# Designs tried in a protein design chat: VH-VL binders against Transcription elongation factor GreA (greA). Part 32

Target 1, 156 residues: Transcription elongation factor GreA (greA), of Dehalococcoides mccartyi (q3z8e7)
Amino acid sequence: MVEKIPMTASGYKKLEDELSTLKVKRIDVIEEMRLAAMDKDMRENAPYHAAKEQRGQIEGRIKEIEHELKYADVSEYTDTNTSKVNMGSTVKLRDPKNGECCTYTLVSPKEIEPLKGKISASSPIGKAVFNRNKGEQIEIEVPSGTLQYIIEDISF
Short names: E, the ipSAE of ESMFold2; O, the ipSAE of ESMFold2 at other seeds; V2, 0.75 times the mean of E and O plus 0.25 times the DockQ between their complexes.

## First folded at step 18 (VH-VL; framework fv_libivirumab)

Design m4 (from g1 with heavy chain W100F; at its last look DockQ between E and O 0.35; V2 from the best seeds 0.56)
Fold by ESMFold2 at other seeds, look of step 18:
Structure m4 (fold): chain C 156 residues (1-156), chain A 119 residues (1-119), chain B 112 residues (1-112)
Amino acid sequence: as target 1 above (156 residues)
Amino acid sequence: QVQLVESGGGVVRPGRSLRLSCAASGFTFSNYAINWVRQAPGKGLEWVAYIWYDGSKTYYRDSVKGRFTISRDDSKNTLYLQMNSLRTEDTAVYYCAREFRIFHAFDIWGLGTTVTVSS
Amino acid sequence: DIVMTQSPLSLSVTPGEPASISCRSSQSLLYSNGYNYLYWYLQKPGHSPQLLIYLGSYEASGVPDRFSGSGSGTEYTLKISRVEAEDVGVYYCMQGRQHPYTFGQGTKLEIK
């Protein structure tokens, strides 16, 4: 079965922009390889080998982005329906033991910054909260132990 | 401003005790695990001790077990390291570092406090 | 204990050129939740360590985009796409997968 990749419209656009940029960079790197190959000693042509490696990285990233765009499940996340956690939702999690809260926003792959509270739907936190309602208790398993939270609030 | 400030370092003889403190400010201390990490002169970083966010779990490197005790007082936003039966090998700069509960990253470190154990 | 092995232990780099530091763990740092519990810290001369990369590949706040982390399982790499004079210091990898947490030996980066 084909796994869909949830993302926001802005995340989708960022991937499209990166793809466009990479395709331009690919053209430039291919030209660098062509120019470096004018040196007949290909065995020790450091500029050629450096450009070839860079091209490989660019081609790999292009394939990844094309896959992500092909299987993207894009939703425009607005404050239209906050009954369940979805892409673009901001979730306030309360620790029932001490009453303290932490906040996470479900974002597209290019926007992920876990320490800033921006996580993917496929992350441990994202999986635990996705499609859940306010008031539900969730568990997050990490190497140091199991963390329990209550979904205190859901917003966009 | 998010910060950690260590204190309590000094010069002591082997077999003596010291108590290190780490004062936290600018964040919700009770949400974080906290670690002590040390660095002997001219050497690399060495993890020493850990306390879970609610104080229910503590871990120590083997060389300090039974001699060092980590504790926290969330009402004072303060972490402690009680260091008993000090040895010359415990000579180091001691850092406290907060750890995100989910990501285990040490994103904020103190400035360090120096402990010198010499005869 | 999980042993962390860094390579090289020292490197000299001309400003503007790339640098690469590898870190190998004796056990997988990938946890069943999908995260690699691997971290990179920089200790500049006379300073406490600062977080550069967490969970193998995420950049900490304020870290220049010329720094990147990659790898999974037991093999990890920190890359600096173009070294600046301010990048001098000792780089440490750390595993946060299990206690005791352990650091690599450190890699001293110098400007040539």
Scores: ipSAE 0.627, ipTM 0.818, lowest interface PAE 1.5, mean pLDDT 88
Fold by ESMFold2, look of step 18:
Structure m4 (fold): chain C 156 residues (1-156), chain A 119 residues (1-119), chain B 112 residues (1-112)
Amino acid sequence: as target 1 above (156 residues)
Amino acid sequence: QVQLVESGGGVVRPGRSLRLSCAASGFTFSNYAINWVRQAPGKGLEWVAYIWYDGSKTYYRDSVKGRFTISRDDSKNTLYLQMNSLRTEDTAVYYCAREFRIFHAFDIWGLGTTVTVSS
Amino acid sequence: DIVMTQSPLSLSVTPGEPASISCRSSQSLLYSNGYNYLYWYLQKPGHSPQLLIYLGSYEASGVPDRFSGSGSGTEYTLKISRVEAEDVGVYYCMQGRQHPYTFGQGTKLEIK
């Protein structure tokens, strides 16, 4: 019936990493489409049509990877680290200069509210913390300068 | 409750000095950059001065540089604007505004304090 | 310095009708981190300014759904889908991309 796809543990991890990256890019492209569509003149909306085309390519590759992972026959079992920042994580960031903390939660595009700490994985903060561990130092580039934080805690 | 309250405004002659204060409450003051923004009678908003959350960076609009000094005392949760050599064009309502460090949004504004410089 | 230009500088709107305010910047407000550092404030008569829209398109807490922001780079728009009496005041765009921060000239919205 269903034929398995042989791969190594490292090959499986490579596909998982690509899938994670593509899911973040998908979120970005969907937001670009939403923003482009808010201008009610769709007749000359080249950015919207470019983003729609890119989304199609991303969705296609995601489906390919999900199929390969679903039917993977991994000859060497390895634990995957699930303690990293991912969608739905709440991250407490400590400023090493003054010891003060701020907290952000990675949410879906419909839930984004940056001033309340609800951010996308594609935001500057989201990109800086995604797939990182507790204790890692991160940098966030903003026009006023570079902000440095330590990931103090990760919760769900 | 989160708030900013300005004080120290008044009526002065040109060439005099005033010190404005902005008292913060209800939030961790040391996490935020703070700005002074002014509005002359019948005019629009005009950014005046900025101080970074740790006090290490200050910026001023050109017309006040060398005359105004922004400072912060985090132990008192208070922002200051020392205004020296005041001119008639400095006449305005002065607001302090809290800035989110990453987003640069002025999400909380004070009620303003009025400075009148007239001969 | 980044010059911010609003249009129109005033408008009168029949209650329930839409309104649109344009803001153009002399330089791109899009930063390499992906954010557009553009803000909209409303100053109601006799009040201090209040934040409506930040980073081009996000609504501040407590802002009615009828307000929306859009645009990127050098061109930005604030839209009010159905103007109400409480929307009267002066609307300012501001750039937070670089110091000195600069405001547009303001757009005075009145009800007919």
Scores: ipSAE 0.620, ipTM 0.817, lowest interface PAE 1.6, mean pLDDT 87
ESMFold2 (binder alone), look of step 18: mean pLDDT 93; pTM 0.953

Design m5 (from g1 with heavy chain A105P; at its last look DockQ between E and O 0.68; V2 from the best seeds 0.00; counts 0 for: pae O 10.3 > 2)
Fold by ESMFold2 at other seeds, look of step 18:
Structure m5 (fold): chain C 156 residues (1-156), chain A 119 residues (1-119), chain B 112 residues (1-112)
Amino acid sequence: as target 1 above (156 residues)
Amino acid sequence: QVQLVESGGGVVRPGRSLRLSCAASGFTFSNYAINWVRQAPGKGLEWVAYIWYDGSKTYYRDSVKGRFTISRDDSKNTLYLQMNSLRTEDTAVYYCAREWRIFHPFDIWGLGTTVTVSS
Amino acid sequence: DIVMTQSPLSLSVTPGEPASISCRSSQSLLYSNGYNYLYWYLQKPGHSPQLLIYLGSYEASGVPDRFSGSGSGTEYTLKISRVEAEDVGVYYCMQGRQHPYTFGQGTKLEIK
């Protein structure tokens, strides 16, 4: 029920770097508040009140960035819907040994139905095909052995 | 309709042989690993044998190893279990079971065929 | 061999009440691909077994929503939120992590 926040990979990294810097600055400001609070009269301690206000701004920005990173949708792939396997793609996998084909659709976690071919990007098949092109050979390791397939077709 | 149908069961004396068949229909047989699972009267389920989708790998429970042979003929969509040197403890209903090769559940079971080994 | 232990072995339930069946494995069923290779089957009286739950928590096609599977590693649970008369039978857990595949002893569910 939460809306995603679209951003580029470079934008995501920039927010991560800012968050790291702010967390270090938070430590500095908290220490400034502690040192200022060693003054006996807090009511007229301008350094304490300035640090307190700065801490509030830093905490607010940190929470804002953490929200943006949590709900970020970093969609870097701009190719056509038939170029590479992505979320929503339907892939046809051909077994090179016998020519038989299986079809899978990459779906959100709530729509996963592996026996019906609806799989997540984090599933063994999903991981093997994600961001791959038509014609690529892939391998999927399962307890009984290694399965080899060729990506026969990609559709959306 | 997707189905597996076993046949070849019967009553036999200890030391004799039987060959079970499992006929597959309604799905692409060569995509699946197939298993034999048995159930002695009043008892639980016991896995017996396994064959990989291309026939290149077979596995057996220890108690049947060397006596039973699993095989498949994909041109006939048929799985076989050759059972030699039968013992009274082999008495059971024998099921074939389809295994989806990537996730490996037994999602389709046959109706079973009864093997009785008695003196 | 991986030993599968079910508890309880017998369960009598009033219709509409919940039921819970536990399954413990002697080794982890988690494979390097991130899945737990644990399966639940129901064998109704006079019938072949049928798949209920695969890979620990995924419901098979046609299985009512009142069935759910949970657990990881060596401990697994099958829950029925509201037992119905059609749920009578013997429930088996099975590991598919390695050969030989092994089943639990079975849990007979009956209506009180």
Scores: ipSAE 0.005, ipTM 0.563, lowest interface PAE 10.3, mean pLDDT 83
Fold by ESMFold2, look of step 18:
Structure m5 (fold): chain C 156 residues (1-156), chain A 119 residues (1-119), chain B 112 residues (1-112)
Amino acid sequence: as target 1 above (156 residues)
Amino acid sequence: QVQLVESGGGVVRPGRSLRLSCAASGFTFSNYAINWVRQAPGKGLEWVAYIWYDGSKTYYRDSVKGRFTISRDDSKNTLYLQMNSLRTEDTAVYYCAREWRIFHPFDIWGLGTTVTVSS
Amino acid sequence: DIVMTQSPLSLSVTPGEPASISCRSSQSLLYSNGYNYLYWYLQKPGHSPQLLIYLGSYEASGVPDRFSGSGSGTEYTLKISRVEAEDVGVYYCMQGRQHPYTFGQGTKLEIK
C-alpha cells in the first residue's frame, strides 16, 4: 500500500537539507551517549538518558523524512495553457452554470493556503484536476453538494 | 473593497413580518453561498438559514422553518430573509455571512441589523 | 443536529501567558474529502465575528501567528501562545460539516 507523496522540487530540497542536518546531529548525540555510558552507574546517569531521549526524537524525524523522500512524486512546472495539470500548475476553473472562474495553484503540503488558492494535489480540488487536460469537466464533492467545473486554462 | 451591509431591522409586534436585506459589494456575489446568523441579546451565535451559490438549495434551522424564507437576487447582488409570524424568541442581531463555497468558512460578515419582537 | 461543546466558558489570562480553548462535537467533523469542517471565530466587544481558523488548523489571512488550531474528528483546540489585550472577546467554534451549522456556546476571554 504504497501511495506517492506529491511535492514540489523546493519542498523536496528542504526535506533533503533537514535530513542532512539531522544525520550530522545524530552522530553527535550517539557520541554523547557513548561517553556518558562509560560511567558504570547507569540508574542515575542523567546525561545518558537525556541524550537517549534526544536520539529518539532525531531518529523519528529522520524516519519520517526518509519515507516522504522515498515515496515523493516530484514534478516540474508545465507550459502555460497547453500542459496537463501537475505540481506547480495554476489552474483556472470555470463554472458551466454561471460562467464564473476561480484559480488554484498546486503546492506542496507545507505551502497550503486554501483561501489564497494554494492547495495540495491531495485536496479535493487537487485530486479532481491532477493530470487532467484543458477543457475537461471535473466534479468536486463538498458537504453542501457537488461542484461542477471545466478546466479553462493551465499555467504556472 | 469587500462588504456586506444588512438592512430592514426594526421593532415589531409578535405575529408581524419583516424583510431583511443584505447588499453585497466588492466581490462576485454569484460565486458564494450566503448565510444568516443571529445573536440574541447577551447570548451566543445561532445559524439561521443558508442559500447555495446558484440558489438551488436552501436550509433552515428547525425553529424558523415555514416562517422564514431566504432568497437571493444575483442581478442586484442582494440576499433577503423574509421573516413571517415573528415571535419574541426571534429578537436578535441578524448578520449575513459570506461562505467560500469549497471550504465553507464565514470569511466576511456584515455589521448586523437589529430585530426586536415585543408585545 | 451536531452539538458543539466548548470549555471553558470563560477564561481569565494574564497578558503574555498562553490560553487554550477546547471544542468537542457530538459527531465527527471529518468529511470523506479528508478535511475537518471546524472553524474558530473571535467576536471582539461591540463587533461582528471574525474568522481566525478554518478547517481545524489553517489560519485566516491577517490572523497573528500566536493563534493556532489543532484536533481532528470530535476534539479540537484553539491555542493562543501569548495573550494580548486585543485578544479579549468571545471565541466560538462552529461546525460546517452538515446543516444545520452549529456553534459552541462561546468562551469569554478576559485579561486578569
Scores: ipSAE 0.012, ipTM 0.584, lowest interface PAE 9.2, mean pLDDT 83
ESMFold2 (binder alone), look of step 18: mean pLDDT 92; pTM 0.939

Design m6 (from g1 with light chain G96A; at its last look DockQ between E and O 0.43; V2 from the best seeds 0.64)
Fold by ESMFold2 at other seeds, look of step 18:
Structure m6 (fold): chain C 156 residues (1-156), chain A 119 residues (1-119), chain B 112 residues (1-112)
Amino acid sequence: as target 1 above (156 residues)
Amino acid sequence: QVQLVESGGGVVRPGRSLRLSCAASGFTFSNYAINWVRQAPGKGLEWVAYIWYDGSKTYYRDSVKGRFTISRDDSKNTLYLQMNSLRTEDTAVYYCAREWRIFHAFDIWGLGTTVTVSS
Amino acid sequence: DIVMTQSPLSLSVTPGEPASISCRSSQSLLYSNGYNYLYWYLQKPGHSPQLLIYLGSYEASGVPDRFSGSGSGTEYTLKISRVEAEDVGVYYCMQARQHPYTFGQGTKLEIK
């Protein structure tokens, strides 16, 4: 049973771009290893050992990205229907106490940046808004207290 | 430009009072919790006091309870720390820091104001 | 109170080499909402603290990619993959899982 990795089309594209970049870097690092190894004792060859470590990190990241791309589920999250909050939705939340708003976008795991408003569906905010309609009131529990918001707008 | 600026520090004798201010600009002050954090000379960071975004909750470290009062005036974008019955161990640089409601991160700090309590 | 314990308290690192700082809490910092309420701050000489890592692993805006945070529950790590001269200062972990908020003792990072 294959566990799918939900992501947006932009998230998928970012992974493809990273993969392409890493494959080019891999070629460069392999050449640096070859050149460093030609004229030096391996035990005393700091440039060779540095390049070898970098290659290992690059290979590991490549394998990780290839796995994520192979099991990516993008089609469920490209819907432009804005009637309910879904993957890729941008939600505007209004605090009914003071009328101030904040905006969050539901993104794939690799795109998460909470302070920039990019959150996962499994985050406290994501769980509270997922599959909800404009006008619904939600609660979010955090250590300092319970926060109440109204979903003021939903867009893609 | 998002900014916090502390003021009101000075040199006072034990038992006296000071009021610190923290002026906020460049962001919606009423959306954030605010903290006071202090640092004694040559020492580490020490959390002092907290006020929730709507002013409904305040917390203090035990050593300042009953002596310090944190308050906020959102119409002036200003946070206050009233420090009464000051002691030599209250000597420190005092920072204000804004806190995100959901993420509790202190992403913006002021430059600090120095309080020296000496006899 | 949640006690935060950092290790080591001092580091001397050659530029370009990695560094690692650990932080242990006396209680879990994982909240029922799924977030780890653990933060890393850097205080450079003569400056106020600045946020590096929040919620255990997310990088603050403008923080170089060579910084990373990991961990969950009671154990957290800040890593610098390649230390640069601008990284000197004191690193603090902090918890915001419950009041009072508490900091670790600090880790002073110096260049050899």
Scores: ipSAE 0.776, ipTM 0.873, lowest interface PAE 0.9, mean pLDDT 89
Fold by ESMFold2, look of step 18:
Structure m6 (fold): chain C 156 residues (1-156), chain A 119 residues (1-119), chain B 112 residues (1-112)
Amino acid sequence: as target 1 above (156 residues)
Amino acid sequence: QVQLVESGGGVVRPGRSLRLSCAASGFTFSNYAINWVRQAPGKGLEWVAYIWYDGSKTYYRDSVKGRFTISRDDSKNTLYLQMNSLRTEDTAVYYCAREWRIFHAFDIWGLGTTVTVSS
Amino acid sequence: DIVMTQSPLSLSVTPGEPASISCRSSQSLLYSNGYNYLYWYLQKPGHSPQLLIYLGSYEASGVPDRFSGSGSGTEYTLKISRVEAEDVGVYYCMQARQHPYTFGQGTKLEIK
């Protein structure tokens, strides 16, 4: 029975990237050791001993990361404060032209009050933001033209 | 308090000019389109002119096109209507009304300013 | 231009009784985004117009529950379930489906 290691999705990705980098670095350090060992007098071969120590550190870190990835539990963890827009979400929309914001909440049909920012998922705004992430650009078509917004924040 | 206040109305002879102002307060002016709507004495409401929230689009009723110019100065929270070559049929109370970008509702109206064009 | 036709142009109603005002448009006010760009305004004697109903059926802030809007496309109705004295004034429908925006002729509501 091995204990699971909780981590975020971004933490998992960082470990994968570090592992890939270390594997390349390991190859380089092994080559440095090989080149340094071509000097047949090892008593004063500081480059060889430095590379050997560095290799040990790299091998140790690789083994640690491989263990963490093997036993990682990424469920129940996220890198963000807020997930995608859904029913009950409050979205803050920023107009990139002037930086001004407006705020809407997705509500049930009985609670709809558009001028108070309470809209349905089937409204033009609701359709445009539903299932979208913070930072995405959306477009809303109205008779006066097409409006562009950036989803600046999502909350509940 | 969210409000719009018109000014610049008066009595002028045909062919003269007036400039109406509409001062906005209590809300972010640059988020809204603004409209001029007029009402001749004893008559119904008549849409006159429109300017989009960013100023990029203007529209006019045919009877004022070429004579009236709508503009906005968002740094002063003020809307203008320059009325040139005024005619007696332009006599009316002029209202400014803010318009929501998505919903196009005119939820806030000014009290109006009276323009009388007579010889 | 979209022509807006109201009927009746005048109403006289006993307090407590219902009232209904129709508005027809020469073209559909339904936009591809699902909204009907139809509005009802009330102008009380001596006052500026005030928003009553927007997008065909939503009540503006502070509007009593006895007011309702319905309809789609080219035919719209404003209903007052029980008329009260403060409902006196002129009711206008307006379209914002396309420029130029246009109003109906107005319906004057009076108490008998």
Scores: ipSAE 0.749, ipTM 0.858, lowest interface PAE 1.0, mean pLDDT 88
ESMFold2 (binder alone), look of step 18: mean pLDDT 94; pTM 0.956
ESMFold2, look of step 19: ipSAE 0.713; ipTM 0.848
ESMFold2 (binder alone), look of step 19: mean pLDDT 93; pTM 0.954
ESMFold2 at other seeds, look of step 19: ipSAE 0.710; ipTM 0.850

## First folded at step 19 (VH-VL; framework fv_libivirumab)

Design n1 (from m6 with heavy chain T58K; at its last fold request DockQ between E and O 0.30; V2 from the best seeds 0.65)
Fold by ESMFold2, look of step 20:
Structure n1 (fold): chain C 156 residues (1-156), chain A 119 residues (1-119), chain B 112 residues (1-112)
Amino acid sequence: as target 1 above (156 residues)
Amino acid sequence: QVQLVESGGGVVRPGRSLRLSCAASGFTFSNYAINWVRQAPGKGLEWVAYIWYDGSKKYYRDSVKGRFTISRDDSKNTLYLQMNSLRTEDTAVYYCAREWRIFHAFDIWGLGTTVTVSS
Amino acid sequence: DIVMTQSPLSLSVTPGEPASISCRSSQSLLYSNGYNYLYWYLQKPGHSPQLLIYLGSYEASGVPDRFSGSGSGTEYTLKISRVEAEDVGVYYCMQARQHPYTFGQGTKLEIK
């Protein structure tokens, strides 16, 4: 049994898109290699060697993505309005003091962009919300103090 | 468009006062801490003052404590720095910078306003 | 106060070559919540500072992939894999682990 790779639906989609792009690039690079190989002087065949290196990088990345997609663990099934926060959840956090909201999505390590609201389950926000329900109050500790939020909404 | 715009700088003699303003637009001002950072001519960056998102916490560098007061008016999306008893060493470009609550990153800076204190 | 020490303070680099800037803090910048509260800013000539790296290793929006941050605790490094002419300016590390926030002395990057 092989370890599953947790990721969001958005992360899965990004890998699919990258894979599709790389497969097109691979076709182009193979043609570039074929055309360059028609040159009989190896000292003037820098295009062939450049394309060969590029193909190697493309093939390696394709294999990596195919592995990640094969073993991806994406949460795709929920039939309750109050389902708990899990990988792939988007949580809307309301500050009870001023009513303002902020939104965070639990993502895989490769997708983390905290200032864009994409955080890991092990981050301060992730630890505070994981396995919690809509309506629960949470606390997040940061150097400047303790922040209080209410889970306003959970979506996927 | 997210931006911060400082104003209120000028040339003053030692012992006088200035009030700097920092006007915010394009984001929910009340969600962020705001900082004043200054830079003396030809020198590095120096943090000056801090106010928490709800105004409940204020901090100052020791050299300005008791002379400078940071405040915010969230209804006007404006930050202030009241600078009293100005000294020659306070001469600098003053920047305001937005700080994220959890991440403490200064992702948006103003263009700065110049304060010159000279005899 | 946490003292932030940068090295080198000045750096001349041939375009296309790598550059590395170190930042050392007098106390750990790791907080109990798991984040390292360390930041890198670039001030290009004639401009205000701009965020490059936050929480030690995350790249800010729009920052080229050639920039990377690493480190933990008291030792941090900013790397530029291939320096370009637009990278000229002064680089500052900053800590937000505790007040007062403090900056390093700055590292001036110039093209040779």
Scores: ipSAE 0.776, ipTM 0.873, lowest interface PAE 0.9, mean pLDDT 89
Fold by ESMFold2 at other seeds, fold request of step 21:
Structure n1 (fold): chain C 156 residues (1-156), chain A 119 residues (1-119), chain B 112 residues (1-112)
Amino acid sequence: as target 1 above (156 residues)
Amino acid sequence: QVQLVESGGGVVRPGRSLRLSCAASGFTFSNYAINWVRQAPGKGLEWVAYIWYDGSKKYYRDSVKGRFTISRDDSKNTLYLQMNSLRTEDTAVYYCAREWRIFHAFDIWGLGTTVTVSS
Amino acid sequence: DIVMTQSPLSLSVTPGEPASISCRSSQSLLYSNGYNYLYWYLQKPGHSPQLLIYLGSYEASGVPDRFSGSGSGTEYTLKISRVEAEDVGVYYCMQARQHPYTFGQGTKLEIK
């Protein structure tokens, strides 16, 4: 039972680019560890321990990206026009109280930047809009209150 | 650019009043909740008051309830804090900060205005 | 009120070394919508606070990637993978799970 990881073509490319960058960083941090290890007492070697932690983060991230790329389901999310919100959709939400709009794009987990309008399908906004049509009213619950929006536009 | 600018601070005796203003520019003011946060000299940050994006909800820290009133005038892109019955403990730099509706992040802060309450 | 407790309250870090600041809340900051309403702010000397991390783990615009946030529920951590001189200041965690919003005591980071 292989669980596919949905993502956009843009998201897949970003992960590939990040992976390439991390592989270069890995080479650099291994060299930093080698140079720091010229100190004979590893217990007191702060540069060594900093590089070791950085290497661990890099190795972990590489493994994670390689897994996500292996199980990525990009073809499901290519630029196929539909009437419904899906991965890769950009939705324009209108506040019926004042007519003001905000815009969100559904992206892969690694592309999430909520304050820039990049959200996941599993976020509160994503769950509210996923698989919905233009004109539908949605409700988003947050600690400060309940927000109501109308899906004004869906683009890709 | 996106800005918040506080004004109206000063030096007053205990029991007096001040009105702080926070002027917003570079963004749609009516889409955001706004907060007042204060910092006493040499101390940490302390949340003071909150007003929802449409003005329908207001909250205050207990120590200022009944003395401070937050309000907004969206036609002027301005937030206000009316501070009555001031106490020495209210001495602080007062910041306004905008808050995103869904994410509740305070991503833009003003430079602050200083209120000193002393006898 | 939700009490926010930071540790350590101060730390001195050699440039290039990592730093870690923890923040514990007296109640869960996880809301039923799936977000952790926990934020990290940095106040550099002479400046107003600036947002670093929001919703527990997302980096604000313009924040260097050496900053990261993690945690859920009642325990959260801010990490700086390689401290630089510009990172000096006081770090605050804040919760926006419920009013009144509350801050931790602050952690002063300085270079040694």
Scores: ipSAE 0.774, ipTM 0.875, lowest interface PAE 0.9, mean pLDDT 89
ESMFold2, look of step 19: ipSAE 0.752; ipTM 0.864
ESMFold2 (binder alone), look of step 19: mean pLDDT 94; pTM 0.956
ESMFold2 at other seeds, look of step 19: ipSAE 0.769; ipTM 0.864
ESMFold2 (binder alone), look of step 20: mean pLDDT 94; pTM 0.956
ESMFold2 at other seeds, look of step 20: ipSAE 0.724; ipTM 0.838
ESMFold2, fold request of step 21: ipSAE 0.761, 0.757, 0.764; ipTM 0.870, 0.869, 0.865
ESMFold2 (binder alone), fold request of step 21: mean pLDDT 94, 93, 93; pTM 0.954, 0.954, 0.954
ESMFold2 at other seeds, fold request of step 21: ipSAE 0.761, 0.734; ipTM 0.867, 0.854

